# VHH binders against E3 ubiquitin-protein ligase MYLIP-A (mylipa), part 38

Target 1, 279 residues: E3 ubiquitin-protein ligase MYLIP-A (mylipa), of Danio rerio (Zebrafish) (Brachydanio rerio) (q6tem9r1to279)
Amino acid sequence: MLCHVTRPDAVVMEIEVDAKANGEDCLNKVCRKLGIIEVDYFGLQFSGSKGENLWLNLRNRISQQMDNLTPCRLRLRVKFFVEPHLILQEQTRHLFFMHVKEDLHRGHLRMCSEQAQELSALLAQAEFGDYNQNTAKYWYTELCGSEPNQTTINSIIAKHKALEGLSQASVEYQALQLVSSLEHYGVEWHWARDAEAQRLAIGVGPEGIAICRDDFSLVNRISYPIIQIATQSGKSVYLTVTKESSDSVVLLFKLISNRAASGLYRAITETHAFYRCDT
Below, E stands for the ipSAE of ESMFold2; O stands for the ipSAE of OpenDDE; V2 stands for 0.75 times the mean of E and O plus 0.25 times the DockQ between their complexes.

## First folded at step 16 (VHH; framework vhh_7sr4_2)

Design x2 (from v4 with G54E A97T I99Y; at its last look DockQ between E and O 0.89; V2 from the best seeds 0.00; counts 0 for: unsure alone 64.9 < 65)
Fold by OpenDDE, look of step 16:
Structure x2 (fold): chain B 279 residues (1-279), chain A 123 residues (1-123)
Amino acid sequence: as target 1 above (279 residues)
Amino acid sequence: EVKLVESGGGLVQPGGSLRLSCAASGFTFSDNTMGWYRQTPGKQRDLVADIDSEGSTNYADSVKGRFTISRDNTKNTVYLQMNSLKPEDTAVYYCTTDYRTYYFDEGKETYYWGQGTQVTVSS
């Protein structure tokens, strides 16, 4: 079976696996090809029939999870984000960086002007190297949502110049350090509806669950310690949460498909399990 | 309490037919995907067929055209009609659902399976 695995930088890898291979087999081959030992941080995603992003179950056969397998189209993504200093390999950090860049593009990470300036400089150093008036391009507007004035541009240039001589790996690490301090670092987003049929963005991350409106305005934050039970039933995910009054409340999330619901459920439970053990 | 109870297994000759039933309780049956898996000693449990809440079905390649999964929501029961049985179909068949719970304090997930029913295809 041929799998096309797309990296975060849009490079496609051709991976051959046995017809009975499970997700782990494919991921291992991908990571081996990339020289990555820290396989546990990564996963493979595919698109569901309704366009939902789904994680491949690594324990199950690929052929049992995907309808069209020739070629099987997968995406290599970071599944569990950790602090940059915990990452051992440069190759691993690079993949983290690539994934974060995508998150930045999608507007999932917000930052102040100063952070945007710093990150702009770091990204420029990573992509273009040392400052050059003719080649340097800055991603400030993309990061903060506003056009930089001349003062801001000059500040970014100064910051970029200060990075002179730093390697790509070094500046990527610094970029990750900065990004890891931002709200919603490592958060995976799921679309759902509440009991009143209101559209919600459910963010699953290392700190807990963020419930946002469709414009990503925060409705509620739920830390893992106050969650008692997660339940999946069909297209629905239920969270039983302890209230300040010591009573419990059940939150309902309805998703577009059973697979999507499974995805949210698994995201919540696997994330909890992962960080419970490692932190 | 979630409970799944299989029935309908037995001994049949090659080319014969069996109909498995799984009675479910303890959850909203109509909302959940139901499935049949089979396992032989020393081997992994494999998907045979599943049916979602909307009636969409999925089959293992080895049973396509021979097996039919169906459900009756009024009876909270899922069925597996097995026709043209082969010796290779010999296994313990298990009923399952996508209903599942995770307890955060224990970090434990609970899956729900039936006890299984033996299907033996032999001359």
Scores: ipSAE 0.810, ipTM 0.911, lowest interface PAE 0.3, mean pLDDT 94
Fold by ESMFold2, look of step 16:
Structure x2 (fold): chain B 279 residues (1-279), chain A 123 residues (1-123)
Amino acid sequence: as target 1 above (279 residues)
Amino acid sequence: EVKLVESGGGLVQPGGSLRLSCAASGFTFSDNTMGWYRQTPGKQRDLVADIDSEGSTNYADSVKGRFTISRDNTKNTVYLQMNSLKPEDTAVYYCTTDYRTYYFDEGKETYYWGQGTQVTVSS
């Protein structure tokens, strides 16, 4: 069977696997072609029939997980984000950088204007190299707005000039260091509804779970140590958490499909398992 | 406590029929996908059939047209009607559900299976 695997930079790879292949067979071939040894950070995503964004289960047969296999369309994504200094390979850091750059369009990374100007300069150095009088437009709409004032532009230019001589790999690393310090670095978002049918954005990250309204305003933040149990039942995910009074409460998240509920459940449990072993 | 109890297995001649039943309790049966897997010695458990909360079914290629999965939400029971049985269908058949639990202090996930019921197709 032919898999079309899309990288975070939109480049499509063609990967041939056996008709009975597991998800890991495909991921291993993708990583081998990219020279990636650090396979454990990555996964493959696909789209469900109800618009779900789903992780391919790597231990299970691809043909049993997807509705359409002609062609089998997958996306290579970072599944588990770590601090950039823990990444051994430059190519792995490059894939992390491409993933983060793609996610800038989503607008969930909060930063102050100084950080936005710094990141804009790093992106410019990575894309165009050293500053010169013909350097392309610096400001990105997501970072600095559509019409940044001249003071902002001059600040970005000054920061870009200070990066003179730095390689693409070096500035991508610095960009990752900056982004890794931001709120929501490495957070995977899931849409759900609570028991009153209110729409929620559920952020699953290295340290726990953020429960937000649909405008991403924070309702509650739950660290993994206070979570006792996660349960999937059909389209529902339940979390049993410990209150400050030592009593337990059960939180309900209802999703649009069983697959979406499985997605949230797996995001929570697999992220907890991954980062629990990192200590 | 989640409980899945299979019944209906036995010895049957090739071409015969059996009906397996699985009684479920301890979770909201009507909300969950129910399924049957089978296992022969030395092999992994293989999906036979499943049926979701809306009644949509899925079958392994080897049993399509011969086996029928169904559910009765008033009895919390899933059934597998097995017709035109072949010696290759000989296995232990397990009832299962997509209901699952993860315990954070242990870092362990629990899937729920019945104890299994033996089906033997032999002349």
Scores: ipSAE 0.675, ipTM 0.824, lowest interface PAE 0.4, mean pLDDT 88
ESMFold2 (binder alone), look of step 16: mean pLDDT 78; pTM 0.774

Design x3 (from v4 with G54E I99F; at its last look DockQ between E and O 0.90; V2 from the best seeds 0.00; counts 0 for: unsure alone 62.8 < 65)
Fold by ESMFold2, look of step 16:
Structure x3 (fold): chain B 279 residues (1-279), chain A 123 residues (1-123)
Amino acid sequence: as target 1 above (279 residues)
Amino acid sequence: EVKLVESGGGLVQPGGSLRLSCAASGFTFSDNTMGWYRQTPGKQRDLVADIDSEGSTNYADSVKGRFTISRDNTKNTVYLQMNSLKPEDTAVYYCTADFRTYYFDEGKETYYWGQGTQVTVSS
């Protein structure tokens, strides 16, 4: 079967796999063509019939998971984020950077003005090269949510000039280092509803789970050590957590579909398993 | 507590038919997606068909048009009607539900499967 695999930089790869291929067969071929040996950070995503953004299960057959096989339309994405200094290959860091760039565009990784000034300069150097008053454009408003005044603009220009001569790879690494310090770095977001049908954004990250309102403001943070069990049943995901008083409480997340619930369940359990083994 | 019991397997000639049943207990059957998988020796379990809580069905390409999945929520039972059977359909057939548990202290995931029912298609 033919797979069209879209990279985080929007480049489409054509990958041929056996009709009975597992997800990992396709992922391995993609990574081989890219020269990526750090396969464990990546996965393949597809769209569900209700608009869900779903991870292809790597151990299961592609044909049993996809609605359309002519061609299979997949997206190569970073599934497990790590600190940038742990990444061995420049190509891997580039794909992390491109993924993070989309997260920044969506507003999932907000930052303070000083960080926004620094990152704006790095992004401009990566996109346009050395400072040029006619071509440089800065992401500042997208990064911190407010328009820059002239003092802020002048600061960004100064920082951009200070990056003169740095390669794209160098500034992408510096940008990734900055972004890796942000609160929600490496967090995968899932929409759910609580027991009272209130809409929640559930962030699954390296150290635990963030429960946020629909505007992404934090309500609660749950680290993996206090979680006893996760259960998926139908469209529901349950977490049993231990309180400081040694009591247990059960949290309910209801999702739009069984596949969405499976997606949240897998995000939690696979992220826990990855970082438990990878640390 | 969760229990899935398959029945209805057997020996049949090519072109024949069988009807598999899976009786479920220990969870709210009507809320879950129910499915049938099959396994031949030395191979992993493959999805055959599933049916969600709203009655929407999904089939493996190899069985489309020959197999029909259905459910009776009053009896907590899911069925697989298998027509036009072929030798390559020979396998152990397992029933499952979209119900699973992960224990964080061991890092282990528990799935709930029936014991399986053998289907053999030979002349």
Scores: ipSAE 0.551, ipTM 0.790, lowest interface PAE 0.5, mean pLDDT 89
Fold by OpenDDE, look of step 16:
Structure x3 (fold): chain B 279 residues (1-279), chain A 123 residues (1-123)
Amino acid sequence: as target 1 above (279 residues)
Amino acid sequence: EVKLVESGGGLVQPGGSLRLSCAASGFTFSDNTMGWYRQTPGKQRDLVADIDSEGSTNYADSVKGRFTISRDNTKNTVYLQMNSLKPEDTAVYYCTADFRTYYFDEGKETYYWGQGTQVTVSS
């Protein structure tokens, strides 16, 4: 079967796999083509029937997870974000960087003005190279949500000039370092509703679970150590959490589909498992 | 306690039919996708068919057109009608639900399966 695997930079890779191939087979082929050895950080996503982003189960056959659409459309994404210094390969870092850029574009990462200026310069150096007044474009507005004044622009330019001579790999690394310090770095977001039918953004990341309103304002932050149990039943995900009073509370998340619920459940459990082993 | 109990298996000749049943308890049946899997000794357990809470069905290619999965929410039962059975369909058939629990302290996930029912297709 033919799979079209889209990279974070929108490049589409054609991957041919056996009809009975599992997700891991496809991912391995993708990573091999990209020269990536650190396969464990990555996964493949696909869109559910309701538009939900779903991770491919790597252990299961692709054909059993996706409608018999030829070609099978998948997306290569970072599944488990780690600190940049832990990434061994430049190719891996590059993919991390591409994914982060996408996250930045989506507004999932917030930063202060100073960070935005620095990141703007880094991104420009990565994309355009050394400062050129005719070609340099900055993402400042996209990063901070406001247009830069002349002072800010001059600051960004100064920062960009300071990066003169640095390679793409170097500035990408620096960018990742900066981004990795931001809140919600590595967080995967899931839309759900609570028991009161309020829309929530559930963020699953290395530090735990963030429960946010639809505007991403924080409602609750749950660290993994206080989570006792996660249960998925149909479209619902339940989290049993230890309270400060030593009592437990059950949080309910209702998702758009059973698959979405499974996705959230797996995100939580796999993330926990992944980082538990690293600690 | 989650419980899944399969029944309806047996010995049948090629071209014959069987109807498997799985009675479920311990969870909200109507909210869950129910599925039939089959396994032969030494091989992995493979999906045969599943049916979601909305009634949408999915089948393995090998059983399409021959097998039909259905559910009765009033009885908390999922069925697998197997027609035109082939020797290749011989396996232990297991029922499952998309109900799972992960215990963080142990890092352990629990899946729920029935005991299985043997289906043997032989002349």
Scores: ipSAE 0.732, ipTM 0.902, lowest interface PAE 0.3, mean pLDDT 93
ESMFold2 (binder alone), look of step 16: mean pLDDT 78; pTM 0.772

Design x4 (from v4 with I99W; at its last look DockQ between E and O 0.77; V2 from the best seeds 0.00; counts 0 for: unsure alone 61.5 < 65)
Fold by ESMFold2, look of step 16:
Structure x4 (fold): chain B 279 residues (1-279), chain A 123 residues (1-123)
Amino acid sequence: as target 1 above (279 residues)
Amino acid sequence: EVKLVESGGGLVQPGGSLRLSCAASGFTFSDNTMGWYRQTPGKQRDLVADIDSGGSTNYADSVKGRFTISRDNTKNTVYLQMNSLKPEDTAVYYCTADWRTYYFDEGKETYYWGQGTQVTVSS
């Protein structure tokens, strides 16, 4: 069967796999074509029939997971984020950078004015090269939500000029180092509802899960060590957590579909397994 | 406790029919997707069919048009009607639900399968 795999940089790859191929077969072919040896950070996503954003299960057959196989439409995405200095290959860092760039556009990452000024300059150097007053364009407002005054604009320009001569790869690495310090770096977001049907954004990341309102304001943060069990049943995910008083409580998250619930369950359990092995 | 009990397997000639049943307890059956998988010796379990809480069905290509999955939410039972059976349908058939649990202390995941029922198609 033919898979159309869209990379984080929006380039589409055509990958032919056996009709009985599992997800891992496709991912390995994608990574081989890209020259990536660091396969473990990546996964393949697809869209469910209700608009869900779902990870392809790498151990299961592709044909058993997707609604449409003609062609099989997948997205190559970073599944497990690590500190940038742990990444061995420049191509891997580039894909991390492109994924992060998309997350910045979605507004998932919190950033103060100083960080926005620095990142604005790095993004401009990566896109346009060395400072040129005729081409320079900065995405400061999009990064922190505040319009820049002239002092801020001058600061960004000064920072951009200081990057003169640096390669795209070098500034992408610096951008990743900056973004890796942000509160929600490496967090995967899932939409759910609580027991009162209130909409929640559930962030699954290296340290645990963040429970947020639909505006991403934090309600609660739960680290993996205090989670006893996770259960998926139908459209629901349950977490049994240890309270500060040593009692246990059960949290309920309802999702739009069984596959979305499976997706949240897998995000939690696979992220826990990945970072448990890493430490 | 979640329990899944399969029945209805047996020996049948090619072209014959069998009806498998799976009785479920220990969870809210009507909210769950129920399914049938099959396994031949030395191979992993493969999806045969599933049916969601709304009655929407999904079939493996190898069984489309021959097998029919159905459910009775008042009896907490899922069925697999198997017609036009072929020798390649010979396998142990397992019932499953979309219920699973992960234990963080051990990093262990528990799935819920029935014990399986043997289907043998031979001339």
Scores: ipSAE 0.511, ipTM 0.773, lowest interface PAE 0.7, mean pLDDT 88
Fold by OpenDDE, look of step 16:
Parts: C-alpha cells; sequence; structure tokens
Structure x4 (fold): chain B 279 residues (1-279), chain A 123 residues (1-123)
C-alpha cells in the first residue's frame, strides 16, 4: 500500500507499507526516514468524508480506517506539543517549528506587537538567513493582524540584524521558545456546536480544554483536574466538569460526524493521558 | 443504561451460514456506529465489521466477501450475516456501539459490549 504523507512544510513523502500495516508502522517509517527518534510526539492525520481532520489510530490497520483510496493521503503532524527544551533532536524541533508556522498562519496563536516583531525577525532569519535589505520578508502583519509602520519595520530589522550569524536550528529554537509562551500553544482545535446550536471552537491542549466562539474568543477554560468524565456517543461529546460549588455540570458538544466526535474524544483523553504523568 | 444483546450464534458446518443480531438500547442508536468483534479464548478481541450511522461499512480482511454487516434503525438492531463460514471463524462474537466513557481520575476508558454469542464452525 502506498501512502502519501505530507509534512507541515507541504513536502510529500511516499511511504510504502504492507496492506495490513497499522498506523504505527507508517509513522515509524516516516520518522525513520526523517531521522526522528522521538516518535511519540507525532501522529498522522487524514481527512474525513466531511472534511474533518482526523488522527489515524496507530494501533489499527490503515486500510480499516481510510476508504480504500490509493494512494492513502496522510499528514504528519505534531500530536503532543511539549516545551522546546524537552525536545532532544533538531529534526524533531524542526517539525515542531514547521507545525507552529502553520498554526501561526491559521491565526491560532495570538501575540502582542513586541512578540510579533521578535518572531518576525526570527522567522526571517530562519527562512532567509542574515539580514539583507533586498530579500528580507517579515510576517508581522500575519502575526498581529495589522500593517507595520516604519518604526515597527525598523525595529524588526534591528532585531533581525541582531540575529546575524545564528543558525536555522538556533533561531527555530528561539522561535519555539517564544511561541511556547503564547496562549493556545499546542492546542488542537475542533469545531463543534453547543446545546443551543452555537458554533464553538474546542481547543484541546496540554493544560486543558478551551471553549471559544467561532472567532476564537474565549468562553471557558477547563483544566483537566476539574474534568470528571468524557463521553462520546454518536456525534456528541459530553464533558462532566466539577463546579466551584462542588456540583457537576455536563457540557455537550455536537460535531459534524461520528468520526469527528470520536476525534475530539480521543484528543481529550489521549492528551490527558499523555500529560498526566507530567502534571 | 446502554444495553447490547447478541443472538443468532450456534453450531454450523463449514460452508454454512449464520445471522447474528444485536439489539441495542439506552442510547440513540441511529447516531452511533455499531460493530461486531470476535474473540477466542486467550486472544484479543478483534474487529470483524462495523457500520457507521451513514451506512458505511468496514470489514476485517479475513471476512470480506463472506460477511455483511447491516443495521435497522427502526429496530435498533445491527446484523451480521455470515456466509461461507470457516472453522477459523469460531469465536465468541460481541456487539459494540460507538459509546465510550473516559474517567479522568482513573485514566480508564470504558466500552460497552454485549454478553457475546458463541459461533462454532465444525464438521
Amino acid sequence: as target 1 above (279 residues)
Amino acid sequence: EVKLVESGGGLVQPGGSLRLSCAASGFTFSDNTMGWYRQTPGKQRDLVADIDSGGSTNYADSVKGRFTISRDNTKNTVYLQMNSLKPEDTAVYYCTADWRTYYFDEGKETYYWGQGTQVTVSS
């Protein structure tokens, strides 16, 4: 079976696996090709029939999870984000960086102007190297949502110049350090509707669950310690949460498909399991 | 309370047929993926077939072309038509629903299964 695995930088890898191969087999092969030992941080995603992003179950056969599409189209993504200093391999950090760039592009990470300037410089150094007035391009507008004035541009340039001589790996690490301090670092987003049919963005991350409106404005933040139960039934995910009054409340999320609901459920439970020992 | 009750198992000769049924209650049947698993003593429970709420089916390679999973939402029942049965199909067959609960304190996940029905293929 032929799998096309797309990296966060849009590079497509051709991976051949046995017809009976499970997700882990494919992921291992991908990571092996990339020289990545820290496989546990990564997963493979695919698109559901309704366009939902789904994680491949690594324990199950690929052929049983995906419609017999040849080639099988998968995406290599970071599944569990950790602090940059915990990442041992440069190759792993690079993949983290690539994924973060996508998150930045999608507007999932918010930052102040100063952070945007700093990150702009870091990204430029990573992509273009040392400052060159003819080649330097900055992501400032994309990062903060506003066009930089001349003062801001000059500041970014100054910051970029200050990075002279730094390697790609070094600046990527610094970029990750900066990004890791931002709200919603490592958060995976799921679209759902609440009981009132309002559209919500459900963020699953290392610190808990963020419930946001469709514009990503925060409605509620739920830390793992106060979550009692998660249930998935059909297209619905239920969270039983402890209130300050010691009572419990059940939150309902309705997703576009059963698979999407399963995806949210798994995201919550697997994330909790992954960070349980670290918290 | 989620309840799954399997029926239709029995003894059959190789090449014979059986039809398993699973009556479900306690949840919105029509919204859930239903599945059949089988297990032999000392071995893990393996997926045989599942059918989602839209009617899409998935089969284990070993049963493709021989087994057919279907559902009747009006009866809250999922079926497994097993044709051309082989001795290696001998197992306890379990019905399951796409209903899972995770308890955060214990880090445990619970699945709902029926009691199982024995299928024995022997000459």
Scores: ipSAE 0.595, ipTM 0.888, lowest interface PAE 0.3, mean pLDDT 92
ESMFold2 (binder alone), look of step 16: mean pLDDT 77; pTM 0.760

Design x5 (from v4 with T33A G54E I99Y; at its last look DockQ between E and O 0.87; V2 from the best seeds 0.00; counts 0 for: unsure alone 63.2 < 65)
Fold by ESMFold2, look of step 16:
Structure x5 (fold): chain B 279 residues (1-279), chain A 123 residues (1-123)
Amino acid sequence: as target 1 above (279 residues)
Amino acid sequence: EVKLVESGGGLVQPGGSLRLSCAASGFTFSDNAMGWYRQTPGKQRDLVADIDSEGSTNYADSVKGRFTISRDNTKNTVYLQMNSLKPEDTAVYYCTADYRTYYFDEGKETYYWGQGTQVTVSS
């Protein structure tokens, strides 16, 4: 079976696996070809028939999870984010950086003007190298939501010049350090509806679960220590959460499909399991 | 409480047919995906077939064209029609639903399965 595995930088890899291969067989081959030892941070995603963005279950056969297998189309993504200083390999940090760069492009990560100026310079150094008046266009509006004035542009240029001579790897690490301080670093978003059919954005991240409205305004934040139980039933996911009074509250999330609900359930349980080992 | 009850297993000669049934209760059957898995001694459970809440089916390669999964939402029952049975189909067959629970304290996941029904294909 032929898999087309798209990296976070859009480069496509061709990976051949056995017809009976499970997901981890493919992931291990991808990581081996990339020289990645830190496999545990990564997973493979595919698209469901309703446009769902789904993680391939690593323990199950690929052929039993996907609608189309000729070719099997997968995306290599970071599944579990950690602080950049915990990452051992430059190759792993590079993939984290590429994934984060896509999140920045999509507007999932926002920052203040000073941070946006610093990151703009770092991104330009990583992509174009040392400052040249004819080579760089800076990412700024994507980072803080407003267009730069000339004073801001001059500040970014000064910061870019100060990075002269730094390697791509060094600059990517500095960029990751900056981005890792942001509120939504490492958060995976899922669309759901509550019991009143109100649309919710559910953010699953290293520290817990953020429940947001469709404009990403925070409704509630739930840390993993107060969650007792997660249950998937059909298109629904339930969380049993401990209140201060020792009582339990059950939260309901309804998703567009059984696979989407399984995806949210797995995101929560697997993220918890991963970071439980870190703590 | 979630309950799944299989029936229809037995001993059959190669080329024969069996129809497995699984009666479900304790959850909203029509909203859940249902599946059949099988297990031989010393091996893990393998997916045989599943059917989602919208009726879309999926089959293991080894059973495609021979087995048919179906559901009756008015009876809360899922079926597995097994035709052209082969000795390698011999296994305990389990019914399950996409109903599962994760306990954060122990990091333990619980799946809900029927007790299983033995299917034996031999001459």
Scores: ipSAE 0.606, ipTM 0.784, lowest interface PAE 0.4, mean pLDDT 89
Fold by OpenDDE, look of step 16:
Structure x5 (fold): chain B 279 residues (1-279), chain A 123 residues (1-123)
Amino acid sequence: as target 1 above (279 residues)
Amino acid sequence: EVKLVESGGGLVQPGGSLRLSCAASGFTFSDNAMGWYRQTPGKQRDLVADIDSEGSTNYADSVKGRFTISRDNTKNTVYLQMNSLKPEDTAVYYCTADYRTYYFDEGKETYYWGQGTQVTVSS
């Protein structure tokens, strides 16, 4: 079967796999083509029938997870974000960087003005190279949500000039370092509703779970150590959490589909499992 | 407590039919997808058919056109109608629900299965 695997930079890779191939087979092929050895950080996503982003189960056959669509459309994404210094390969870092750029574009990462200026310079150096007044473009507005004044622009330019001679790989690494310090770095977001039918953004990350309103304002942060149980039942995900009073509370998340619920459940459990082993 | 109880298995001749039933309890049946798996000794458990909460079905290639999965939410029961049975269909058939629990302290996931029902297709 033919799979079209889209990279974070929107490049589409054609991957041929056996009809009975599992997700791992496809991912391995993709990573081999990209020269990536650190396969464990990555996964393949596809869109559910309701538009939900779903991770491909790597152990299961692709054909059993996706409707018999030929070609099978998948997306290569970072599944488990780690600190940049832990990434060994430049190719891996590059994919991380591409994914982060997408996250930045989506507004999932917030930063202060100074960070935005620095990151703008880094991104420009990565994309355009050394400063050139005719070609340099800065993402400052996208990063901080406001247009830069002349002082800010001059600051960004100064920062960009200071990066003169640095390679793409070097500045991408620096960018990742900066981004990795931001809140919600490595967080995967899921849309859900609570018991009161309020829309929530559930963020699953290396440090725990963030519960946010639809505008991404923080409602609650739940660290993994205080989570006792996660349960998926149909379209619902339940989290049993220990309170400060030593009592437990059950949080309910209702998702748009069973698959979405499974996705959230798996995100939580797999993330926990992944980082538990690293601590 | 989640409980799944399979029934309907037995000995049948090639070309015969069986209907398996799985009675479920301990969770909201109507909200959960249900599935049938089968396993032979020494081999992995394989998906035979599943049905989601909305009634959408999926079948293994080997049983497509011969087996039909259905559900009755009023009875909390999922069925597997098996027609045109073949010797290769001989296995223990297990029912499962799309119900999972992960315990963080242990880092373990629990799946829920029935006890299984033996299906033997032999002349």
Scores: ipSAE 0.758, ipTM 0.906, lowest interface PAE 0.3, mean pLDDT 93
ESMFold2 (binder alone), look of step 16: mean pLDDT 78; pTM 0.775

